VH-VL binders against q9umr5. Designs and how they scored, part 263

Target 1, 268 residues: q9umr5
Amino acid sequence: SYKPVIVVHGLFDSSYSFRHLLEYINETHPGTVVTVLDLFDGRESLRPLWEQVQGFREAVVPIMAKAPQGVHLICYSQGGLVCRALLSVMDDHNVDSFISLSSPQMGQYGDTDYLKWLFPTSMRSNLYRICYSPWGQEFSICNYWHDPHHDDLYLNASSFLALINGERDHPNATVWRKNFLRVGHLVLIGGPDDGVITPWQSSFFGFYDANETVLEMEEQLVYLRDSFGLKTLLARGAIVRCPMAGISHTAWHSNRTLYETCIEPWLS
Key: E = the ipSAE of ESMFold2; O = the ipSAE of OpenDDE; V2 = 0.75 times the mean of E and O plus 0.25 times the DockQ between their complexes.

## First folded at step 11 (VH-VL)

Design ph5 (framework fv_nofazinlimab; at its last look DockQ between E and O 0.79; V2 from the best seeds 0.82)
Fold by OpenDDE, look of step 11:
Structure ph5 (fold): chain C 268 residues (1-268), chain A 122 residues (1-122), chain B 112 residues (1-112)
Amino acid sequence: as target 1 above (268 residues)
Amino acid sequence: QVQLVQSGAEVKKPGSSVKVSCKASGGTFSDYAISWVRQAPGQGLEYLGYIIPIFGTAKYNEKFKGRVTITADKSTSTAYMELSSLRSEDTAVYYCARGGYDSYGYEPFDYWGQGTMVTVSS
Amino acid sequence: DVVMTQSPLSLPVTLGQPASISCRSSQSLVYSDGNTYLYWFQQRPGQSPRRLIYKVSNRDSGVPDRFSGSGSGTDFTLKISRVEAEDVGVYYCMQGTKWPFTFGQGTKLEIK
């Protein structure tokens, strides 16, 4: 039998968005028990990410307990960060494949059409002021806002991303790394035509330097220092990078070709 | 200069709802948090919640158990605070306040509205 | 929730004399960025509150230098070096470090 699949949605998302994914899984892996977690939907997805991590943890623990052979996680967009944090705080998770589906794993510094309604261009450069404050950090978007021009503020004020990345020292860094390393495979999915994740390489742990030049995962301090286990995972062949062009952000979970190429191989 | 102007006094029956407005002028609106605080007669200050208009969602003090709804209209630079299922103990002056920026970052309560008296009586 | 405790609650002061208000928090107000988000507000009779101090010791524009804030961790103090008639009102401390943000009970400053 196939391992159960748990799906975590993204910002302003709901379970309905994954109807095609469910169909694909059912067709290619019949009998798979797929659970799309209906937590923190819609505007509730703006709640602090640590709160979301706790909620999702409560939901996945019973599922994992009933699946001693392991489970697969498919985590979309913001959900990918939630899942990474989840795997970091759980010392007894049994996740085989962690599929990060177009997630801003190294943060967001976007100014795309998708975000213009939320963040006017003029605000992108100024969002650090409120996001790196107690008031801003009560919203999920600020929890992974990564301003490359204010790295000091990010490192000190980010209450979520900087911590799970091990970029700021904290008492749980070693344990979280150990826990995260329990994952069988880390499958990173994203692409240049996403239009939301900015830069799109964030889905592969790439990100801007101070000059807004995109550096790859292997050039990041979190990798070089192996702060949460990326270097270790790569060394043992546990990281899979699956870039794909021609896919918009809202289509990652509904594209058949993407599914067959990047998702399906890891659901066995 | 930035100014916050609130709606007028309200008299309400128990069980009803009240919606207070706070119009901002003289500055930007979307990227500042607007806080709502109330003060019962002769009592201290109580934090109800706040909204960052660009996010479209507010943060609420759970003490109010979902009776408070804070919204913002960016087109009119107006924030709203609605309190439902009113009780006598909800009688208070309700204040809106906006933050500002300095060299140290974002700071709340730089500007205050004049307050709105809400009286709940049978 | 973080409990803010002010003392005294009533503060009668002679004109020209100094005044001191204490504010204690039930837990540390140091945020992850190393800042302490402790604020002092003044509310004169019949007026809206006014921010005097932000982040423990920073005076707002227009606030006289006779006002000063100090403290760290869980213990904070607002001092008025020479009380003036216009200083009559209620003073509140507030923490903005942990949600929900909370106020002290207030200290009523009166002239003897």
Scores: ipSAE 0.889, ipTM 0.953, lowest interface PAE 0.6, mean pLDDT 94
Fold by ESMFold2, look of step 11:
Structure ph5 (fold): chain C 268 residues (1-268), chain A 122 residues (1-122), chain B 112 residues (1-112)
Amino acid sequence: as target 1 above (268 residues)
Amino acid sequence: QVQLVQSGAEVKKPGSSVKVSCKASGGTFSDYAISWVRQAPGQGLEYLGYIIPIFGTAKYNEKFKGRVTITADKSTSTAYMELSSLRSEDTAVYYCARGGYDSYGYEPFDYWGQGTMVTVSS
Amino acid sequence: DVVMTQSPLSLPVTLGQPASISCRSSQSLVYSDGNTYLYWFQQRPGQSPRRLIYKVSNRDSGVPDRFSGSGSGTDFTLKISRVEAEDVGVYYCMQGTKWPFTFGQGTKLEIK
């Protein structure tokens, strides 16, 4: 009856964080097979995102094979970038709903709570120096770091985000767009009180211009050029935007109202 | 100006572990890559891994398959490399090195420690 | 892993004459930012290595102008225009484009 659900976690995270989400799904959609992928937990979530994509791809293949009618993805924080890359690189995926739960889809330009425990400073203005180097790109944070004041470095040095966004030419861009467009729905979830995703509108494909003014998805070059299919998906009625205020970054998967409003309707 | 001072020579038995320290002075620590390389007697250089202390985790050469652990203590500006399950072929001088920034960006191996001889014998 | 191959492995040279060391990589070292992350190090007898050249051709401060680096793609060269006695040691190339970053096997320079 209900399609299987695959859950992908974020930075410094583990499968345990989703226990409440699992409870909500079981209560509202009994009999749903839910798999929370137990890969790249904790500090392993700092591995290069392409390594994570490869590992998660291997894990989802048998689940998708056993569910030929389709599956759903719920992908949290950094995990939403992993999932978007999966949809691009898998020419045989059968994902109906891709639920992007407070994910930095256009990148990150802010000190995260995780960095504050290690270093109490305004590091964001200087982090580009090591992030836009081969040494920095070996860490997942640098794979989606997007310094709006050094966009030239981002465009040329990003080993992940600039590629999956189609912001830098590569031989697979056409195939990745075709694969991504096979998704049934793209469900974008996030909100202004997140406190970690910066700008929070990155969860909706918005991002800063050079003056740190947020441009919405429809104002972004990647949308206007339809570089990976956002304009096509929107025209098809396949993009759902579900913003919700009052939810901090660690609470997205443990808020029942958020689940009922933004997630449940898409778990057919 | 910038100095990296490593801990002293060690003699170890096969199967044991060694932990080498690398204390940085005369500069900042947290936003550089701190690298570890080794050199067996009469042999070339071999890259073990590196840490960027602000991320709190290290990148490892998979050749060492979980035997190496690299950490950093920001409060003391000290990086550590621990090698476990020691074998006689692990006998080598172990170096730490720190990168630097120039007008073009990040450059590795700007400053080197003096090296720490680790001898594994039974 | 990117394999870095140096030649020659042993380089006896007459004092005052030029020396040339080749380094080849198994794949291009040009990164997406347009930089080529190729480095040269010198290790004098009994000392720690030191960086001589960064990003193919840039000489570090304090390195004599008789040292120069060149090359592109997969083919790189370190040249010493006039070898002096203090140049004795082992020279290593290293790539920093693709993890794991790797060293050449070394070239031992000796005065003959």
Scores: ipSAE 0.760, ipTM 0.896, lowest interface PAE 1.1, mean pLDDT 91
ESMFold2 (binder alone), look of step 11: mean pLDDT 89; pTM 0.917

Design ph6 (framework fv_nofazinlimab; at its last look DockQ between E and O 0.85; V2 from the best seeds 0.85)
Fold by ESMFold2, look of step 11:
Structure ph6 (fold): chain C 268 residues (1-268), chain A 122 residues (1-122), chain B 112 residues (1-112)
Amino acid sequence: as target 1 above (268 residues)
Amino acid sequence: QVQLVQSGAEVKKPGSSVKVSCKASGGTFTDYAISWVRQAPGQGLEYLGYIIPIFGTANYNEKFKGRVTITADKSTSTAYMELSSLRSEDTAVYYCARGGYDSYGYEPFDYWGQGTMVTVSS
Amino acid sequence: DVVMTQSPLSLPVTLGQPASISCRSSQSLVYSDGNTYLYWFQQRPGQSPRRLIYKVSNRDSGVPDRFSGSGSGTDFTLKISRVEAEDVGVYYCMQGTKWPFTFGQGTKLEIK
């Protein structure tokens, strides 16, 4: 009787990372069909996010078609951006719960432990130069890189995040907003000890201003203008904010207390 | 001054593979696009793909997908292009090129290697 | 793919006279950021290509001011105000707006 669950992984990730989450779901919601999508693994997760959205869309269509009563999405890290774009571009999605598990929903601006492995030195103040070019936008990290000190460049050059956030005008904005608003619940999960998402409040649609002061979701222009439906969702009681301290980025899907508190209630 | 030095000319049989190296010296390597472009004898330029070494993966022209592999070794400041399943039509000079930054932002093809002739012949 | 069409393909020019090379794209080269990623390269006989012009009209360092670029949207021009003997070679336009980035067929400039 439980809706199927579709799991979308993050950057440099694979389906194996979710084995504990699968165990928790099986224990609390026995009989739930859970599909962990095995697409864009490892280095393929650096492919342009719109390419990933198209591939994941093709994978979820048959699953949704076989579940007319609806499905749930659990989307981790970069995967949460893929899922939000799916909700925008699919006029036929039947998603009830969209569970965004420590995802950089307002973007990323930081030399995290994970990105330090990728970068030999700190590059955050200079990465905008290649990211906000056609060469950089062919890589997923640049699709959601959000340099608060070069917001004009971000708004104009982002091929992904500025569009799905409704921060730049485009012909699909009204349709994407309508589609996104068909979700039953938006469950936002993250916390201050994540260590990767920078600022960690990006998981709750918070982000830096030009002084690197974090503005919360309700202070963001995209919320105030209701550019893609955040204000509408909050007003109808559809946004659930579930912060939890003490969890590192790689541990969100393997913490039972987090699952029981933030995920389990939304998998009916 | 930045210099890009490529490996020497290669003569190959159809069906084999070739790997061309491109070593950067006198400059930074990691946060630029390192591009591979080829030129068949007497013909124009064709873009194969590029890598931004800091991301560790390449973007490929679909025409060559499945036959071209572009990699970089950050520790030696060297990029590589490997072309497999060689055909006579792959006979060309293969160039690497690096971008640069200026007051106007990122720009491609600031520096070029000397080129590597690859001849595919029976 | 964006097709880049150059004309003429062969351009014989008298020393000291102007030369003009056209490049047309199959779609607009204006990117979402308002920039037009259109480039010009020179390849002298036996040499690697060299960038002359970036983003339509900006001369690279060390490029003589007799070279100029212009255009917008889909139609672009490289001009040489007074052709010199060293200008012999093949000139290519390239678009960097939509992947895969593509070159024109080349224009061979020769002294008649």
Scores: ipSAE 0.789, ipTM 0.908, lowest interface PAE 1.1, mean pLDDT 91
Fold by OpenDDE, look of step 11:
Structure ph6 (fold): chain C 268 residues (1-268), chain A 122 residues (1-122), chain B 112 residues (1-112)
Amino acid sequence: as target 1 above (268 residues)
Amino acid sequence: QVQLVQSGAEVKKPGSSVKVSCKASGGTFTDYAISWVRQAPGQGLEYLGYIIPIFGTANYNEKFKGRVTITADKSTSTAYMELSSLRSEDTAVYYCARGGYDSYGYEPFDYWGQGTMVTVSS
Amino acid sequence: DVVMTQSPLSLPVTLGQPASISCRSSQSLVYSDGNTYLYWFQQRPGQSPRRLIYKVSNRDSGVPDRFSGSGSGTDFTLKISRVEAEDVGVYYCMQGTKWPFTFGQGTKLEIK
């Protein structure tokens, strides 16, 4: 039998968005128990990410308990960060494949058309003022806002991303790394035509330097220092990078070719 | 200069709802957060919640158990505070306040509205 | 929730004399960025509150230099070097470090 699949949605998302994914899984892996977690939907997805992590943890623990052979996680967009944090705080998770589906794993610093309604163009340069404050950090978007021009503020004020990345020292860094390393495979999915994740390489742990030059995962301090286990995972062959062009952000979970190429191989 | 103008006094029955408005002028509405604070007669200040208009949602004090709804209309630069299931103890002056920026970051309560008295009585 | 405790609650002062208000928090107000989000507000009779001090010791524009804020961690103080008639009102401390943000009980300053 196939391992159960747990799906975590993204910002302003709902379970309905994954109807095609469910169909694909059912077709290619019949009998798979797929659970799309209906938590923090819509505007509730703006709740602090640690609050979301706790809520999702409560939901996945019973599922994992009933699946001693392990489970697979498919986590979309913001959900990918939630899942990474989840795996960091759980010392007894049994996740085989963690599939990060177009997630801003290294943060967000974008004002694309998709986000213009939320972030006017001028806001990209000014959002650090409110996001890196106690007021801003109560919203999920600010929890992974990563301003490359204000790295000091990010490192000190980010209450979520900087911590799960191990970029800021904290008492749980070693344990979280240990927990995260329990994952069988980390499958990173994203692409240049996403239009939302900025830069799109963030889905592969790439990100801007101070000059807004995109550096790859292997050039990041979190990798070089192996602060949460990326270097270790890569060394053991546990990281899979699956870039794909021609896919918009809202289509990652509904594209058949993407599913067959990047998702299906890891659902066994 | 920045100014916050609130709606007029309200008299409500227990169990009903009240919606107070706060219109901002003289600044960029979307750049800031709007906080709501209330003050019962002869009492101190209590933080209800705040909204960052560009995010479209608010952060609430859980003490109010979901009775408070804060919204913002960017087109009119107006924030709203709605309190439902009103009780006598909800009688208070309700204030809106805008945050600002300095060289060190965001700071709340640069400007205050004039306050809106809400009286809940049978 | 973080409890803010002010003392005294009533403060009668002679004109020209100094005044001091204490504010204590039930836990440290130091945020992860190293800042301490402690604020002081003044509310004159019949008026809306007015921010005097932000982040422990920074005076807002237009606030007389006779007002000063100090403190660290959990203990904070607002001082008025020479009380004037216009200083009559209620003073509140507020913490903005941990949600929900909370106010002290207020200190009523009156002229003897």
Scores: ipSAE 0.897, ipTM 0.956, lowest interface PAE 0.6, mean pLDDT 95
ESMFold2 (binder alone), look of step 11: mean pLDDT 90; pTM 0.920

Design ph7 (framework fv_nofazinlimab; at its last look DockQ between E and O 0.81; V2 from the best seeds 0.82)
Fold by ESMFold2, look of step 11:
Formats: structure tokens, C-alpha cells, sequence
Structure ph7 (fold): chain C 268 residues (1-268), chain A 122 residues (1-122), chain B 112 residues (1-112)
């Protein structure tokens, strides 16, 4: 039988958004138990990411306990950051495939069509002023905001992303790396036509340097220093990169070809 | 110049709700933290929560067990604080305040409203 | 929650004499960025509070230079080098390092 699948949604999202993904899994892997977690929906998705990680942890523990052979995670957008933090803080997780659907794994630096309804003015060059303060860090967007022109502020003020990336020293870094490395596969999905994740290569652990030139995962200091285990995972053959053009941010979980190419093979 | 003008005093019965407004004029509104604090008679200051209007959501002090709701209307530059299930202990002056930026970053409580007295009595 | 403890709670002072107010936090107020988010406010009788000092020692514009802030970690002080009649009121410290942000209980400054 198939391992259970746990689905974690993104910003301003709900469990209904994944109805097509559920259909695909049921058709190709009948009998699979799929749980789409219904936590931090809508505006609640702006709660601090550590608060979300704690809430999702409480929800996944009983699911993992009932499946000693392991589970899979499918984590969309902001949800991919929640899931990566779960893998770091849970010393007893049994996740085989961590499937990261267009998640800003190295951060976000850009206004987006997805977020323009929330704040209609372009503020990307100025958001660092509120985000890199204790007031701003109480909101999820600021937890992974990564201004490449103020990287010193990011490194020192980020309460979430700089910590889970091992970019700032902290007492849990060694334990979090050990826990993260227990994952069977890391499946990275994203593409150039996403329209929200900026740079889109953040979904593959790429990001801007100070000149807004994208450096790929293998050029990032966090990879080179293996600060949370990316170099180790790649050396094991545990990282799968599945880029696909032509998919907008809201369509990753409702594209059959993407599912068959990038997701289905990893739902053992 | 920036001014914060709050709605007038209110007398409420236990178990009811109150909604206090805070209208900003003479400056920008959307990119600052708009905070709500209260002061019971003869007592100190207590932080209820704050909103950053560009995010459209607020951060709340858990002491109020979900009884406080903070919102903002960007079109009118007005923030609101609603407190439900009122108790006599909620009798206080309620203040709104806006932060600002210096050359090094964000600083809270640059400007204060005049305060709104809310009295909860049976 | 971070507890902010002020002393004294009542401070009678002779005009022209110095005054000193202590504020202690239950944990360090140094944030990960190296800043210490410690603030001082003055509330004159019948008025809204007014910010005097931000980030430990920085005076706001229009605040007389007889006011100064100092301290680090968990221990902070507001000093008035020579008290004037308009300084009557209640003084609060506040921490902005860890949500929920919290105030001290206040120090009532009065003229003897």
C-alpha cells in the first residue's frame, strides 16, 4: 500500500485549492490516505511562521504515528518553508519524500500579482525597513523577506529564514541539520512563469546576489558550507529538481502533466 | 502634520462589544504599525495589539483570548479596535498610536491619539 | 511575556534636583540585530503618553537634553539632570524586543 500524503498550503490558501491534486493521487495511487491540513487559512497564513510550524507539527504527529513506514509531504508556496522547518525541529519525523511546490526556499524579493490585492503599491526596495524589525517579524511575509541589498539586516533580524537556512549562528543548528537529513528525498518544483516567487529560482535554493544576479543552489554559501545539509543530500542523490515552464503560481497543484512528471514518481 | 483622532467616549454593559476608531490625517498610514494600548483608571499601560495596514492583518496580545479585533480601512485612513464580551475590568482609556522611521529603522509610538474612555457598567 | 519592573514607583523630587528611574527586564532586550528595543515615555497629567527616548539612549526631537537614557541587557535608567515643574507626570519604560511588547508599571514623579 501507499504511504500517507500530507499537504500543506500557502499564503491566503485553503484545503479546497488542492481538489485536483487529490483527484490525481486517487486515480494513480488508489487507497492513498491524503490529508490536506486546514490550518492558518486565509489571513491566518500571515501569522508568524514559527507559530504556524508549531500548529502544523501538532497536526502531523498523529498522522506520522499511524504510519511507521513513513509519510510524504507536499508543501506549496509559503507552506514549503513551514515543512522544511518541521523537518528540522522534529527529531523523530518519518518523511520519505518532501515535495516542495514552488516554495520561496531562499526567500522572496519582489512584489507579486498574488499579493498585490493585499498591498497594491510597490514597496520591494523599502519593505526591509519594517520587515527587519521586531514589529515586522511578527508577520509571515517578513519571516522570509530577503532583500539582497540589505543582506546584513536580513542576516541579523530574520527570526525564521536566516535560522532554518543556517545563515545565522544559533544553538539548534547542528540538531536541525541532523533532523533535516533524515528525509528520503527533497523534490524541488518551480518554474520561470510562476509570476509570484521572485526570483523563481528560490524554489530551487537559488537567489540574488547584491547585483540581482541569480546564483544557483551550488553557488550559495549555505550549500558550500553545508549549513543545513543541502550538499550532503545532493551527494546522496536525494535532491530531485523538476523545473517546468508555463505554470502560474496558482496552477502548480492543478496541472496534470506537472503531477505526472514531478510528483507522482515520488509517492511510493 | 500627523494627527490621530479617536471616536468619542462610550458606556457599555457587560457582555456587549465596543468599536473604537482612530483616523489618521496629515501623513501616510499604510506602511506603519498602528498600535492599540489601554490604561485602566489609575493603572499603567497595556498593549492590545497592532496592525500594519499594507498587510491587512493584526498581531494580538493573547491575554484577550480572541476578544480583540483590530482592522484598518486604507481608503479612509482609519484603524479600528473592537473588544467583545466586555467585563468591568475592561473599563479604560483606549489609545491608538502610530510608529515612524528614523535613519536606522522603525520606531514605535511617534504619534498618539487623544484616547477614548470606555466604561463598562451594569 | 517579558516583565518590566520599574523602581521607584513614586518619586518625590525637589525642583532643580536630579532624578533617576530604574527599569529592569526579566530577560535580555538585545535583539538578534544587536539593537536593544527599550523605550521611555512621559505621561503628563491629563495627557496622552509621549515618547522621550528610543533604543535605550536616543532622545526624540524636542526632548530637553536634561533627559538621558542608559543601560544594557536587562538594566536601564532614565535620568533627569535637574527637575523642572513641567516634568511632573508618570514615566514608563517599554520593551519592543519580544511580542507581546510590555510596559513597566510606571513611576510617578512629583514635586516635594
Amino acid sequence: as target 1 above (268 residues)
Amino acid sequence: QVQLVQSGAEVKKPGSSVKVSCKASGGTFDSYAISWVRQAPGQGLEYLGYIIPIFGTANYNEKFKGRVTITADKSTSTAYMELSSLRSEDTAVYYCARGGYDSYGYEPFDYWGQGTMVTVSS
Amino acid sequence: DVVMTQSPLSLPVTLGQPASISCRSSQSLVYSDGNTYLYWFQQRPGQSPRRLIYKVSNRDSGVPDRFSGSGSGTDFTLKISRVEAEDVGVYYCMQGTKWPFTFGQGTKLEIK
Scores: ipSAE 0.742, ipTM 0.895, lowest interface PAE 1.2, mean pLDDT 91
Fold by OpenDDE, look of step 11:
Structure ph7 (fold): chain C 268 residues (1-268), chain A 122 residues (1-122), chain B 112 residues (1-112)
Amino acid sequence: as target 1 above (268 residues)
Amino acid sequence: QVQLVQSGAEVKKPGSSVKVSCKASGGTFDSYAISWVRQAPGQGLEYLGYIIPIFGTANYNEKFKGRVTITADKSTSTAYMELSSLRSEDTAVYYCARGGYDSYGYEPFDYWGQGTMVTVSS
Amino acid sequence: DVVMTQSPLSLPVTLGQPASISCRSSQSLVYSDGNTYLYWFQQRPGQSPRRLIYKVSNRDSGVPDRFSGSGSGTDFTLKISRVEAEDVGVYYCMQGTKWPFTFGQGTKLEIK
C-alpha cells in the first residue's frame, strides 16, 4: 500500500485548492489516504507561524502514529515553511518525502502583482520597519520576510525564518538540525514564472545578496555552515530539485505535468 | 499633521454590539499599525488589539474571547473596532492610536484619537 | 501575560521637587533584536494618553528634558527632575515586547 499523504496549504488558502491534486494522486496511486489539513485557512493563515506549527503538529502526530512505514508531506507556498519547521521541532517524525511546493524557503522579498493588494510597490523597501518589530512578527508574512538590505534586522528580529535556518544562534539549533535530517527526501519545486515567490529561487534556498544578486543554495551561509542540514542532505543524495517554467503560483498544485514530473515520483 | 478622529459617544444595552470608527488624516495609513486601547472610568489602560491595514487582519488580545473585531478601510483611511456581547464592564473610553517610524524602527502610539465613550447599561 | 507593576500608585509632589516612578515587569522585556520595548505614557485629566518615552529612555519630540527614562531587563524608572503644575496626571508604563502588550496600573501624580 502507498504511504499516506499529508497536505499543508499556503497563505489565504483552503483545502478546496487541492481538489485537482487529490484527483491526480487518486488516479496514479489508488488507495492512498490523503489528508488535506484544514487549519489556519483564509485570514487565519496570517497567524504567527510558530502557532501554526503547533496546530499542524497536533494534527499530523496521530496520522504519523497510524502510519509506521512513514508518510509524505506536500506543503504549498507558506505551508512549506510550516512543514520545514514542523520537521525541525519533531524528534520522532517519520516523513519519507517532504515535497516543498513553490515555498519561499529562504524567505520573501517581493511585491509582485499578486501581492500588490497586500504590498504596494513602495512597501518592499519599507516593510522592514513594521515586520522587524514585535508588532509585525505577530503576522506570518513577517515571519519570513527577508530584507537583504537590512540583514542585521532580519537576523535579530526574525522570530521564525532566521531561527529555523540556524542563522541566529539558539539553544535548539543542533536538535532541530538532527530532527530535520530524519527526512528521507527533500523535494524542492518552483519556477521562474511563479510570479509570487520573490526571488523564485527562494524555493530552492537561493536568495538575494546585498546587491540583490541571486545566489544559489550552495552559496548560502546556511548551506556552507550546514546550519540546519542542507549540506548533509545534499551529500546523501536526499535533495531533489525540480524547477519548472510556465507555471504561475496558484497553479502548482493543479498542473498535471508538474504533478507527474515533480510530485508523483516521490509518492511511492 | 497626522490626526485621528473617532466617532461619537455610544450608549448600548447589554448583549448588543458597538462599532467605533477611527479616521486617520494627514499621513499614510496602510503601512502603519492602528492600536485600540480602552479605559474604564477611573481605571487603567487595556490593550484590545491592533491592525496593520495592508495585512487585512488584526491581532487580538485573547482576553476578549473573540468579542472584538478590528477592521480597516484603506480607501477611507478608517479603522474600526467592534465589540459584541456587550457587558456593563465594557463601559469605557475607547482609544485608537497610530504608530510611527523612526531610524530605529516602528514605534507605537505616536498619535492618539480623542477617545470614544461607550456606556453599557440596562 | 507579562505583568507590569508600577509604584507608587499615588504620588503627591511639591512643585519644583523631583519625582520618580518605578515599573517592574514579570519577565525580561529585552526583545530578540536587543531592544527593550518599554514605554511611558502621560495622561492629563480629561485628555488622551500621550507617549513620553519609547524604548526605555528615548524622549518623544516636545517632551521636556526634565523627563527621563532609565532601566533594563525588568526594572524601569521614569524621573521628573522638577515637577511642574502641567505634570499633574496619571503615568503608565507599557511593554511592547511580548503579545499581548500590557500596561502598568498607572501612577497618579498630584501637587501637594
Scores: ipSAE 0.908, ipTM 0.961, lowest interface PAE 0.5, mean pLDDT 95
ESMFold2 (binder alone), look of step 11: mean pLDDT 91; pTM 0.925

